# Ledger of designs, part 8: VHH binders against q9zpq3

Target 1, 317 residues: q9zpq3
Amino acid sequence: MVTLIVATTADPASINPAAALLAMPGWTAGPILPPDIKSFSNKQTRVIQHDRSIVKEDDLDLRWEEATGEVVDEVIFLSRHTAVSNRPALTVHPIGVLHLKDGESPPQGGKPGWAALPSTRIGPWFRLLKKMAEAHGLVPEFEITLEATHHGPITNKPTMFLEIGSTEEYWKRQDAAQVMALLMWEGLGLGGSEEVGKWKSETGKRKVLLGIGGGHYAPRHMDIALKDDIWVGHLLSGYSLPMEDPTQTKTTPGENYIGGNWRQSIKAAFEATKASFPGGEILAHLDHKSFKGWQKKAITEFLAEESINVGKPNDFT

## First folded at step 20 (VHH)

Design t3
Fold by ESMFold2, look of step 20:
Structure t3 (fold): chain B 317 residues (1-317), chain A 123 residues (1-123)
Amino acid sequence: as target 1 above (317 residues)
Amino acid sequence: EVQLVESGGGLVQPGGSLRLSCAASGFTFSNYEMSWVRQAPGKGLEWVAVIYTGGKETDYVDSVKGRFTISRDNAKKSLYLQMNSLRAEDTAVYYCARMTEDWDFGYYGMDVRGQGTLVTVSS
């Protein structure tokens, strides 16, 4: 089974970390995928380089399998990060498009109401990245952070994005690219050390964070993700939880009910997280200050209805 | 400062055509995916079309496929929307938007900043 690393040739935050990784020992040329996509192999790792928009390159895992006969175990995308603040950042995140309903067209790839299988490496690699960035003098200049679940492409295997942000000056930073390459080198065990962040089916109660609420950079969930041995699944920002204000709903007699796609969003994210972490203890952690009272009540009742356990910060360890 | 200035709207008959323009400044235009977003009277924002940084890849909401064409000129820092076969339901204020990953801002990361340009399709 192989790990597929995807780089976009026109994106310096993507191709530069890939090039830094390929400069390390053990790479050989791999097959060329249609149309003329170069690949490289090192042990169970495959790097592909192509020039199309990464959020529109659906099913790269299945396309690799069809072209080569090799089964893909996981997909890691290398990409730039763009931000309104333009602050420098190194980020890790799962993908999905949870706010859209069936039939709506997703401008950032993916498909409506869908959450990809999250990579099990998100938590462990986020912590490793923070340590590496500190050791290489990138902190405090770069913020090291998770991002909430967002955008495509469509994938079928556990997936994460690794990003350098947030402007062209920082996308091109070679020291940041080298830290990302070292993260992949160490995390995948390519230099002979034990790999980091692979989920083994063997038991041992393992706590998996499902983040509910908060902003794009998940500040309250970050406190949990920094704890030792915590695994990270999906992180649902407020934008993934569309809830209709009950004061705008006056055609339903009786008690208030809360419309919007938020139930389906939570369910999709929970099921994808569960699928990536068989036997894991999934704990929903709520960013309480991001919700009004009626929202928190509705979410808490839905979690109970679905038998999704809630975790307070002390429940993570 | 980031600025986006839309133009080219107006009154047009059903079946007619218009070409919208967006002048961008305050950022490196060629580094960002760009979108058109519209707001019909009394309704919320609706994404219309996206064009990716290389200018080769585009996507559209189903209701405008085959009728609208998004394009960009990176040298002029300009985004365009050619609208053909216009229908009454295309009546809206049209905005251009820079796309970012900060989905807390704008319309799911589509950074709508300008005053927009009004398109009215009426007999």
Scores: ipSAE 0.746, ipTM 0.889, lowest interface PAE 1.2, mean pLDDT 91
Fold by ESMFold2 at other seeds, fold request of step 23:
Structure t3 (fold): chain B 317 residues (1-317), chain A 123 residues (1-123)
Amino acid sequence: as target 1 above (317 residues)
Amino acid sequence: EVQLVESGGGLVQPGGSLRLSCAASGFTFSNYEMSWVRQAPGKGLEWVAVIYTGGKETDYVDSVKGRFTISRDNAKKSLYLQMNSLRAEDTAVYYCARMTEDWDFGYYGMDVRGQGTLVTVSS
């Protein structure tokens, strides 16, 4: 019922979309969260703006409840995107830090081996964003894409990031900021239209993508996410699937398994996805070309062992 | 075009101190979080410390907390690591890294490019 939108004041790709949204009708001042975080309210939507690093402010959903008595049901972060390529992009993604084991330190926030509950809006809002960006002349200049699951902060409710990238010139683009604000305005139904991407309690056959493998921008999984009526959970790039090469670590007689944290990564992402989509049909989709033969064999065997259904592209209907 | 040049390594006794430097060029230094990453002999890369763009927020791997201090000088486009109370297990090649969010590149978003600087801690 309650959506918490988080922006940071030093990031133009964060504060500018927030400001554009707040310029639309219906906002009133809300309470101040400790230490001095301002908030704004419109229907069931709450916007906060803070001045620290976006990945270091953990548990903002619970902190909202502690300060106000109001339970948050989902969290949306507005952020810049940085990339080695410096290419302009508008992105949507879930968060988690799946490559680290217990006791390892997470330099980009979150906690080791953890996948946040993914927002149910990731798939539907990705498709809506693509349509809006096209209608507003941002394509092909901006790539409109998902990102694989990565980084923190720690959250306890369904979460996604909305980002503008990938350099200062593009972080500051007001037309991109306006499109992100329009996405939130229409997606949350603040102007009176039907909201987009809310999961219903109805248990019909509703397919949820769990992406396994591929690169950061999830090219094979994006083909699936562009299909009508497909929900998107976690997207595990190769970096979330650490697998030890058996030729380098030598398996002693009697020890026939592939080491690394990849099993725990898949299980954590699957469980978080399942929790966000009660009654949903979760289908694991492998980016087969991103795996060596020994990796693909290990992953498909593990998925079968865990009774995680595999989806071929045509199974997503 | 991004260049990171590490310096300041050397041989030091246990309990000693050393200060590493990293000279950055080819990007707007102040816009990026920066890290130190190390590689001990025969081992993989290990993240050591991060400093965020504002220069006030930092974090460290547990094994170096209280002994190492990361800092930056945005005017000089330089990153530093002050290492105190050095131990034998700190022996490694130390690398400076620019952090980005497209984790296909580098070491989980830590863009390691330089030759590194060798720190050897031994009696």
Scores: ipSAE 0.756, ipTM 0.894, lowest interface PAE 1.2, mean pLDDT 92
Fold by ESMFold2 at other seeds, look of step 20:
Structure t3 (fold): chain B 317 residues (1-317), chain A 123 residues (1-123)
Amino acid sequence: as target 1 above (317 residues)
Amino acid sequence: EVQLVESGGGLVQPGGSLRLSCAASGFTFSNYEMSWVRQAPGKGLEWVAVIYTGGKETDYVDSVKGRFTISRDNAKKSLYLQMNSLRAEDTAVYYCARMTEDWDFGYYGMDVRGQGTLVTVSS
């Protein structure tokens, strides 16, 4: 049962946290994956280092299994974050490419209409990262945030990205890299402490957030994710919910006929979240300000049709 | 201030070729994936091609594979699109875009901000 941590030497925000983690006790050299991917092992954890763009190396979990015989349980990617604002950030997010239809080509890796299995650690590690960043003097300089589900690469096991942003100056920050390494060290229990964010199917009271709407940094959903004991699945920003405006098509749309790929996006994200959280109580939380009335009506009717429960903020307790 | 200036468009007959250029300034060009995005008359934006940092990894929309080649010169802060075997359906305004993970902006993080360069394919 293996946790696979993926870094690329092409990206200082990727390789520097990996190097900081590898400087801690207990690492030994592992096999080389074809073509030239170096690996390192510590307890249940494997770190691999490739040299391509992080979103272009598909199926590393399956490739690990083929090369070693070890089954991968989860994948954690280390990457830079880029943003229009250029503000410093430390981020956590699931991956997927939900806005594209079958047959379309994704420009940022992944595959069309797909949501990866989200890591169960997204919520708990987001909260741990915030605590660690504060304790190490990175706040308020760095914003600590979730990101909505986006991009590849293709994975087959529960996955999350850990990122440092948002410019070269900050990608290279060693104090940020050290906090990310500490997050992985403590979160995976490598120093002997109890690991953080493992899912156990114990009760129906274990609430799992499925975010619907909002912007890329998920502001309304972050309020929920900051609560104790809340698990986080997929977070669908408006860009993952393409909805055709019925006034622009000059047709009689009806109240429940709204075109676009938004239904498939919600379904894919829900099913992937459900698969990562067996027995969990999945609650869809709508960022109501991000939707026009016709959009919110269509979404809430679809959620009811699919028996996907809606959660208000107070339902996340 | 990020600036992207497209050039090289024009009128060409079907089967012809054009080479588009994009001059970039206001950011460290070599640190960003870059893309071409186009808008045909009366249509929405369509992603055409992407090139990753370092210049070795590329992807294309299926309709242009084998006909278009994206390339970059990091020293000159320039992005290029070689368009061969042009078809009438390639008629569009072509935009250069810097890619970011902030998908709220631009076209799914493809930051379109220039005036574009018009390519017209007509006999």
Scores: ipSAE 0.757, ipTM 0.896, lowest interface PAE 1.3, mean pLDDT 91
Fold by ESMFold2, fold request of step 23:
Structure t3 (fold): chain B 317 residues (1-317), chain A 123 residues (1-123)
Amino acid sequence: as target 1 above (317 residues)
Amino acid sequence: EVQLVESGGGLVQPGGSLRLSCAASGFTFSNYEMSWVRQAPGKGLEWVAVIYTGGKETDYVDSVKGRFTISRDNAKKSLYLQMNSLRAEDTAVYYCARMTEDWDFGYYGMDVRGQGTLVTVSS
């Protein structure tokens, strides 16, 4: 029933958008979660402010439910974005740690081989964010983009991250913080308008993007995500698809086997996407240029084996 | 522009201790999570430990828990790894890494740039 918005007090790209949202009408103080996490309530929305590293705050949805008795329907994390390029960006992404095998420790949170339930709002809010950033003069200075699935913390309900990047100067930008707050305000319908990105069992366009391949910023999948009414699930970059080159290792005679955790990654991302979009038509979109021939063949055969439909850009209508 | 300089490696007997240091420059050190990553001879990279920006929270690969301690000094832009009860399997080149969310780069966002420091554990 409730939407849980998570802000990190030490992170200006997190606490500043939260503060901008809390300055809008309708907020009241909520309960304090153990040990000392402040909260605020407005209609269906709960904002919490914690002071730990965000990837270490596992199970905040269940912890809210345990402390308050209120069922959490979704989790939205507000966070900074860091990048090698230092380019300014506003980003939206699902979370998961697909590249690690059982027993490996995840330095960026989450758990091995896991994909969180993706928020149904990822696609619709990405498009709304782009429109709002343009209207408020943040483009072209800020790039508005999705990110591929990565990192934790562990969550149990549909989840997404909203981020401001990519350096301290930009994390602190108040105009970017205001745009993120407006996105949440309008996207959740807190001002009285219809909310954006809620998955319903009603009729309508129900195509859901499952991105396979490409780089961190999902460039080929972005063209699809910008189309009207397209939903976005997980986006698996090359780093989430570890594949062992058969020419670099000895292959057992009589077997044609491509090693690595890529099958589990695709399966976990598909099942999590399916769970977030009941009745949705999930289409896997391959970034063909990101794969060598042997990789594409293996992935295509696995998708067919699992009855996961492949979509070309024009199939997303 | 980003520069990471590891030091403190050497030859040590099993059961011994070493303290590794990493001097960072070219970025605002306190704004980034930092990790130690190692590469044993003939093997790939292995994440060893992470310390988060506040300096209070850490995590370790299971094989080093209780033996290694990561720490940072934000004023000196320095990262440290105290290595106790060293074992032969700890033999590796150790690198410090800046963490970013751009996982296209480095080792899943762990930006290994320095020359590393060799730790050899042998009788």
Scores: ipSAE 0.753, ipTM 0.894, lowest interface PAE 1.3, mean pLDDT 92

## First folded at step 21 (VHH)

Design u3
Fold by ESMFold2, look of step 22:
Structure u3 (fold): chain B 317 residues (1-317), chain A 123 residues (1-123)
Amino acid sequence: as target 1 above (317 residues)
Amino acid sequence: EVQLVESGGGLVQPGGSLRLSCAASGFTFSNYEMSWVRQAPGKGLEWVAVIYVGGKETDYVDSVKGRFTISRDNAKKSLYLQMNSLRAEDTAVYYCARMTEDWDFGYYGMDVRGQGTLVTVSS
């Protein structure tokens, strides 16, 4: 079973961390992925380098298996982060496109109403990245943060994005690229140490964060994700929870009075999180300040109906 | 500071054609995916088309597929939308947008910033 690391030569925040990782010991040329995509192998890790838009490369896990016969265990994408603020950041996040309804076209890849299986490494690698960035002098210049679930591509195995942001100057930063490479090197155990972030349903903490609400950088959920041994699943920002204000809508027969795609979004994210963490205790953590009273009520009632446990900060100990 | 200036809108008969332009400044245009977004009367924003970095990959909302073509000229820092076989339902203010990953802002990361350009399709 292999870990597939995906980089694109079109993006310095993608190719530079990949190049830094490939400069470490143990890499050999790997199989060619059609059409003519180069790969490199080291133990259980495979790096591929293509030249296209990373969010449009669907099903790379299945395409790898078809081309090589090797089963993919997980996919890690290396990418730039872009932000209106232009603030420097190193980020980790799961992917999905939960705000769109069936039949709508996703401008940033993926498929409508879908959440990918989240990588089990999101929480542990976020914490490791923060430690490494501090040790290498990147903090406070770079903010080290999670991002809420967003965009594609389509994947079938546990997935996460590792990103350097947020402008060309910072995308090109070699010290940031080196820290991302070190994260992957240590996190995957390529130097001989124990890998980080493999799911451990039988030992240790089994609590898995499902973030509900808040903004793109998940500030309230990051407080939870920084706790020792907490696992992180999907993080649903407000934009993934479209809720129609009941005072602004005419009710129609058969609709709950709180319309919008928010129920389907929560259900998709919960099911994907559950699938990535067999036997785990999934706790929905609500960013209460991001919701109006009618929204909080609707969400908490839905979570109860679906038997999704709510976790307060103290429940993540 | 980022600026996006749309132009090329106007009145056109059903079945006609129109070419929209967007002049970009204040950022490295070639580094960003770009989109067209429209707002029909009484409706919210609707994404229309995206063109990726490098200019070869594109996607469209189904209702315009085959009729509209998005393109870019990185040297001129310009985005274009060729609109053929126009229909009354295409009547809207059209905006260009720089794509970003910070979905708290804009329209799901589509940074709509200009005044837009009005396209009216009527007989």
Scores: ipSAE 0.727, ipTM 0.882, lowest interface PAE 1.3, mean pLDDT 91
Fold by ESMFold2 at other seeds, look of step 22:
Parts: C-alpha cells; structure tokens; sequence
Structure u3 (fold): chain B 317 residues (1-317), chain A 123 residues (1-123)
C-alpha cells in the first residue's frame, strides 16, 4: 500500500520540491528501479527520481510493483507548469487525453480517449495548498489554481500532478518548493498528523465534482472546489469536449446530429471518477457560459441519458 | 515578444526531401518542448512531431513516422524538421510551435504564431 511520488531531474519545479521533502526527517534509500532510477522511502511513501520528460515515463506504478513487490495505491507527479501568460502559479490537476479518438497519436503522452483514475486528494490538497501558500507569503504573487484534465503519462492508479509555474525564475523558487514539500508532508501524514484527502465513503460529505466545460484553469469549477469537504474528480474543459458544429459538417440524419467525441470524453471521465470514489455522489457541474445553446442542449440530454446527475452550486453543500 | 520564423518549404516531387527550419526568439528556447504542426489546404491543424527538453526524446504522428526527423540546436535557438519520402498527403503549410500547458491557446497548447512555410508535394 504505497504512495509513489515521481520527480524528474530534468525539471527544477520537479526535483526541488522532491529535494525539500527528502530533507525532512525519516527518509532512507530504497531500491534502484530499472534502468537507474533512484528511490527513497518514508513510511508508506516512496519517492523516485528519473531523468526523462515527466510525461514520457509510462506505467511507473506497475514498474514499481514489478521491481519491488509493493502494491502502489496512488501516484503523485511533481512538475513545472508552463503558460503563455508567464504568471506564477501553484497548481493541482488530474490527467487524461480525452480529445483524441482511438488510433490518433497523443502528442503530450497518455493514450487516446483515456482518463486516468483521479486522485481523491485533488480537492482537499488544493484547499490545503491555498492555505499554506497564504501562510507562507506566496499569495498574491502565485496564483493557486486547479487545472483541467490534460496530458499523460499513462498510469493505472489514482493520479494527480502538483506543479510550480510558470517561468524558470519561478520553477526554481525555493519557497514554493518548500510549500509543495510541506503539502506532501502534512497531506500524507508523514510528520504524525492525520493525513488529508483519503476517501471515506461512509463518513463526511460524499459529493464529488465532475467539471464540464470552461477553460484550462477551471474558474467556475474552482468556486465549487473551494467549498468545505467537496471532492474533485475530472475537470473537462472545452478542449476535452470536441463538438462538431452542425452547420459546418453535414451528416446523414440519425440518432446523433452533433459529431465529435464529446460523449466518449464525458463517459470516460465519469467512469474514472466513479472508480476513484466508490459510493460517492458524482455531480456534473456545467460551466454554462462556455457553451452555445446547441452544445448545452446536447450535453444536458446526454447526461440525462447516461443517468449522470447534474449539480448546481447549491447542490454541493 | 515570442517570435517563431519558419523557412525551407518549397515544391518537390513525391519521394523527395526537404529540410524545414524555425528560428526562435523572445523566450528561453532550451526550456521548452517544441513541435511542428501542419495545415493542409482547407483543413484544420494537425500535430506532426514534438521534441522534448534536452533534445533526446521525440514523438511523431503515425503517418510520418520513419520518414520525418525532428531536431533542435539550442545554441542557435533553432528547430528543424527533416522530411524524407514525401507524399502528396504531406502538402501543407508547416508551422513551428512552442508547447505550453495553456491548452486554451493555439492547438492544444501548441502555440502556432508564425506565417509558416509552404510544402507542396506534386507531380
């Protein structure tokens, strides 16, 4: 029952938070994972450090199990964030490549039409990170935000990315790296405190956000994720919901006038979210402003057809 | 200001070769993954190839695998695409793109901003 934390030496926003965590008490050297990946152990936590692009190393959870015999429960990736705006940010997000159909090549890792199991810690750790960043004087300089589901690598266990952005100056910021290390330290209970973000289907609030629509930084869905005790699954931006404009692509009349693989995207994200939150009440929250009327109608009808409950902000209390 | 300038396109016969270049400025080139993206006449953008930071890792769309080679020279802030065994289907305007996580922009985070360079493969 192991939490696998993945860092790459190729990225200061990855290796520096890992180094800050490893500087805290209780770490011992672990086995070398083929080909030459160093590891470290502390209680239930394993840190590995490879040297490739973070999205190129597939199946590290299975590879850990093969090499050690230990079962991996979850994977946490440490990475840089890059942005056109170059604004500083600390981010949390699930992964997947939902816009591509079978047979298409995924340019940013992962596999087509796939949503990884989302970490149950995404919501709780996003809230904790915001508090820690404020307490350590990183706000308002750094924006603290979720990101919509995107990219790989391929994983088989609940997964999330923790990122520092968005330029080299900020990737290298040691105070940001220390806050990320503190997040992991307290969130995993390594210092003896109660861990944060473990799923408990029989106690507490069981409402799980499935975000539908909006932009990459999910501002409408973040309003929901900031509420106490809300769990966060996948967040599908507009780019994960390819919908063919019916006025520009004419097809034979039939059951499905609105082309694109948006139905598959929603279904894959819903099923992955459901698998990570057994017994949870999954509520699809629509960013209505991001949809034209024909898109909203199609999505709403599909959600009803699939028995996926829609949640308005009041339903998340 | 980020600037990407493509060159090296032209008219070639099927089976021919071309080498595209992209000159980058306005950002720290060596810190970013870089891609080639193309647009065939009357069609949408299509990702062609990516080269990751460090220059050792690459990926390609299946239709060009084995025929195209992406490379970079960080000292010259330049990206290249060697295109061999060209086919009529490779006819397109080719764009250089810097990759970012802002998938709201460009083509799923591939920031297409140059004028491109036209490759025409025709008998």
Amino acid sequence: as target 1 above (317 residues)
Amino acid sequence: EVQLVESGGGLVQPGGSLRLSCAASGFTFSNYEMSWVRQAPGKGLEWVAVIYVGGKETDYVDSVKGRFTISRDNAKKSLYLQMNSLRAEDTAVYYCARMTEDWDFGYYGMDVRGQGTLVTVSS
Scores: ipSAE 0.766, ipTM 0.898, lowest interface PAE 1.2, mean pLDDT 92

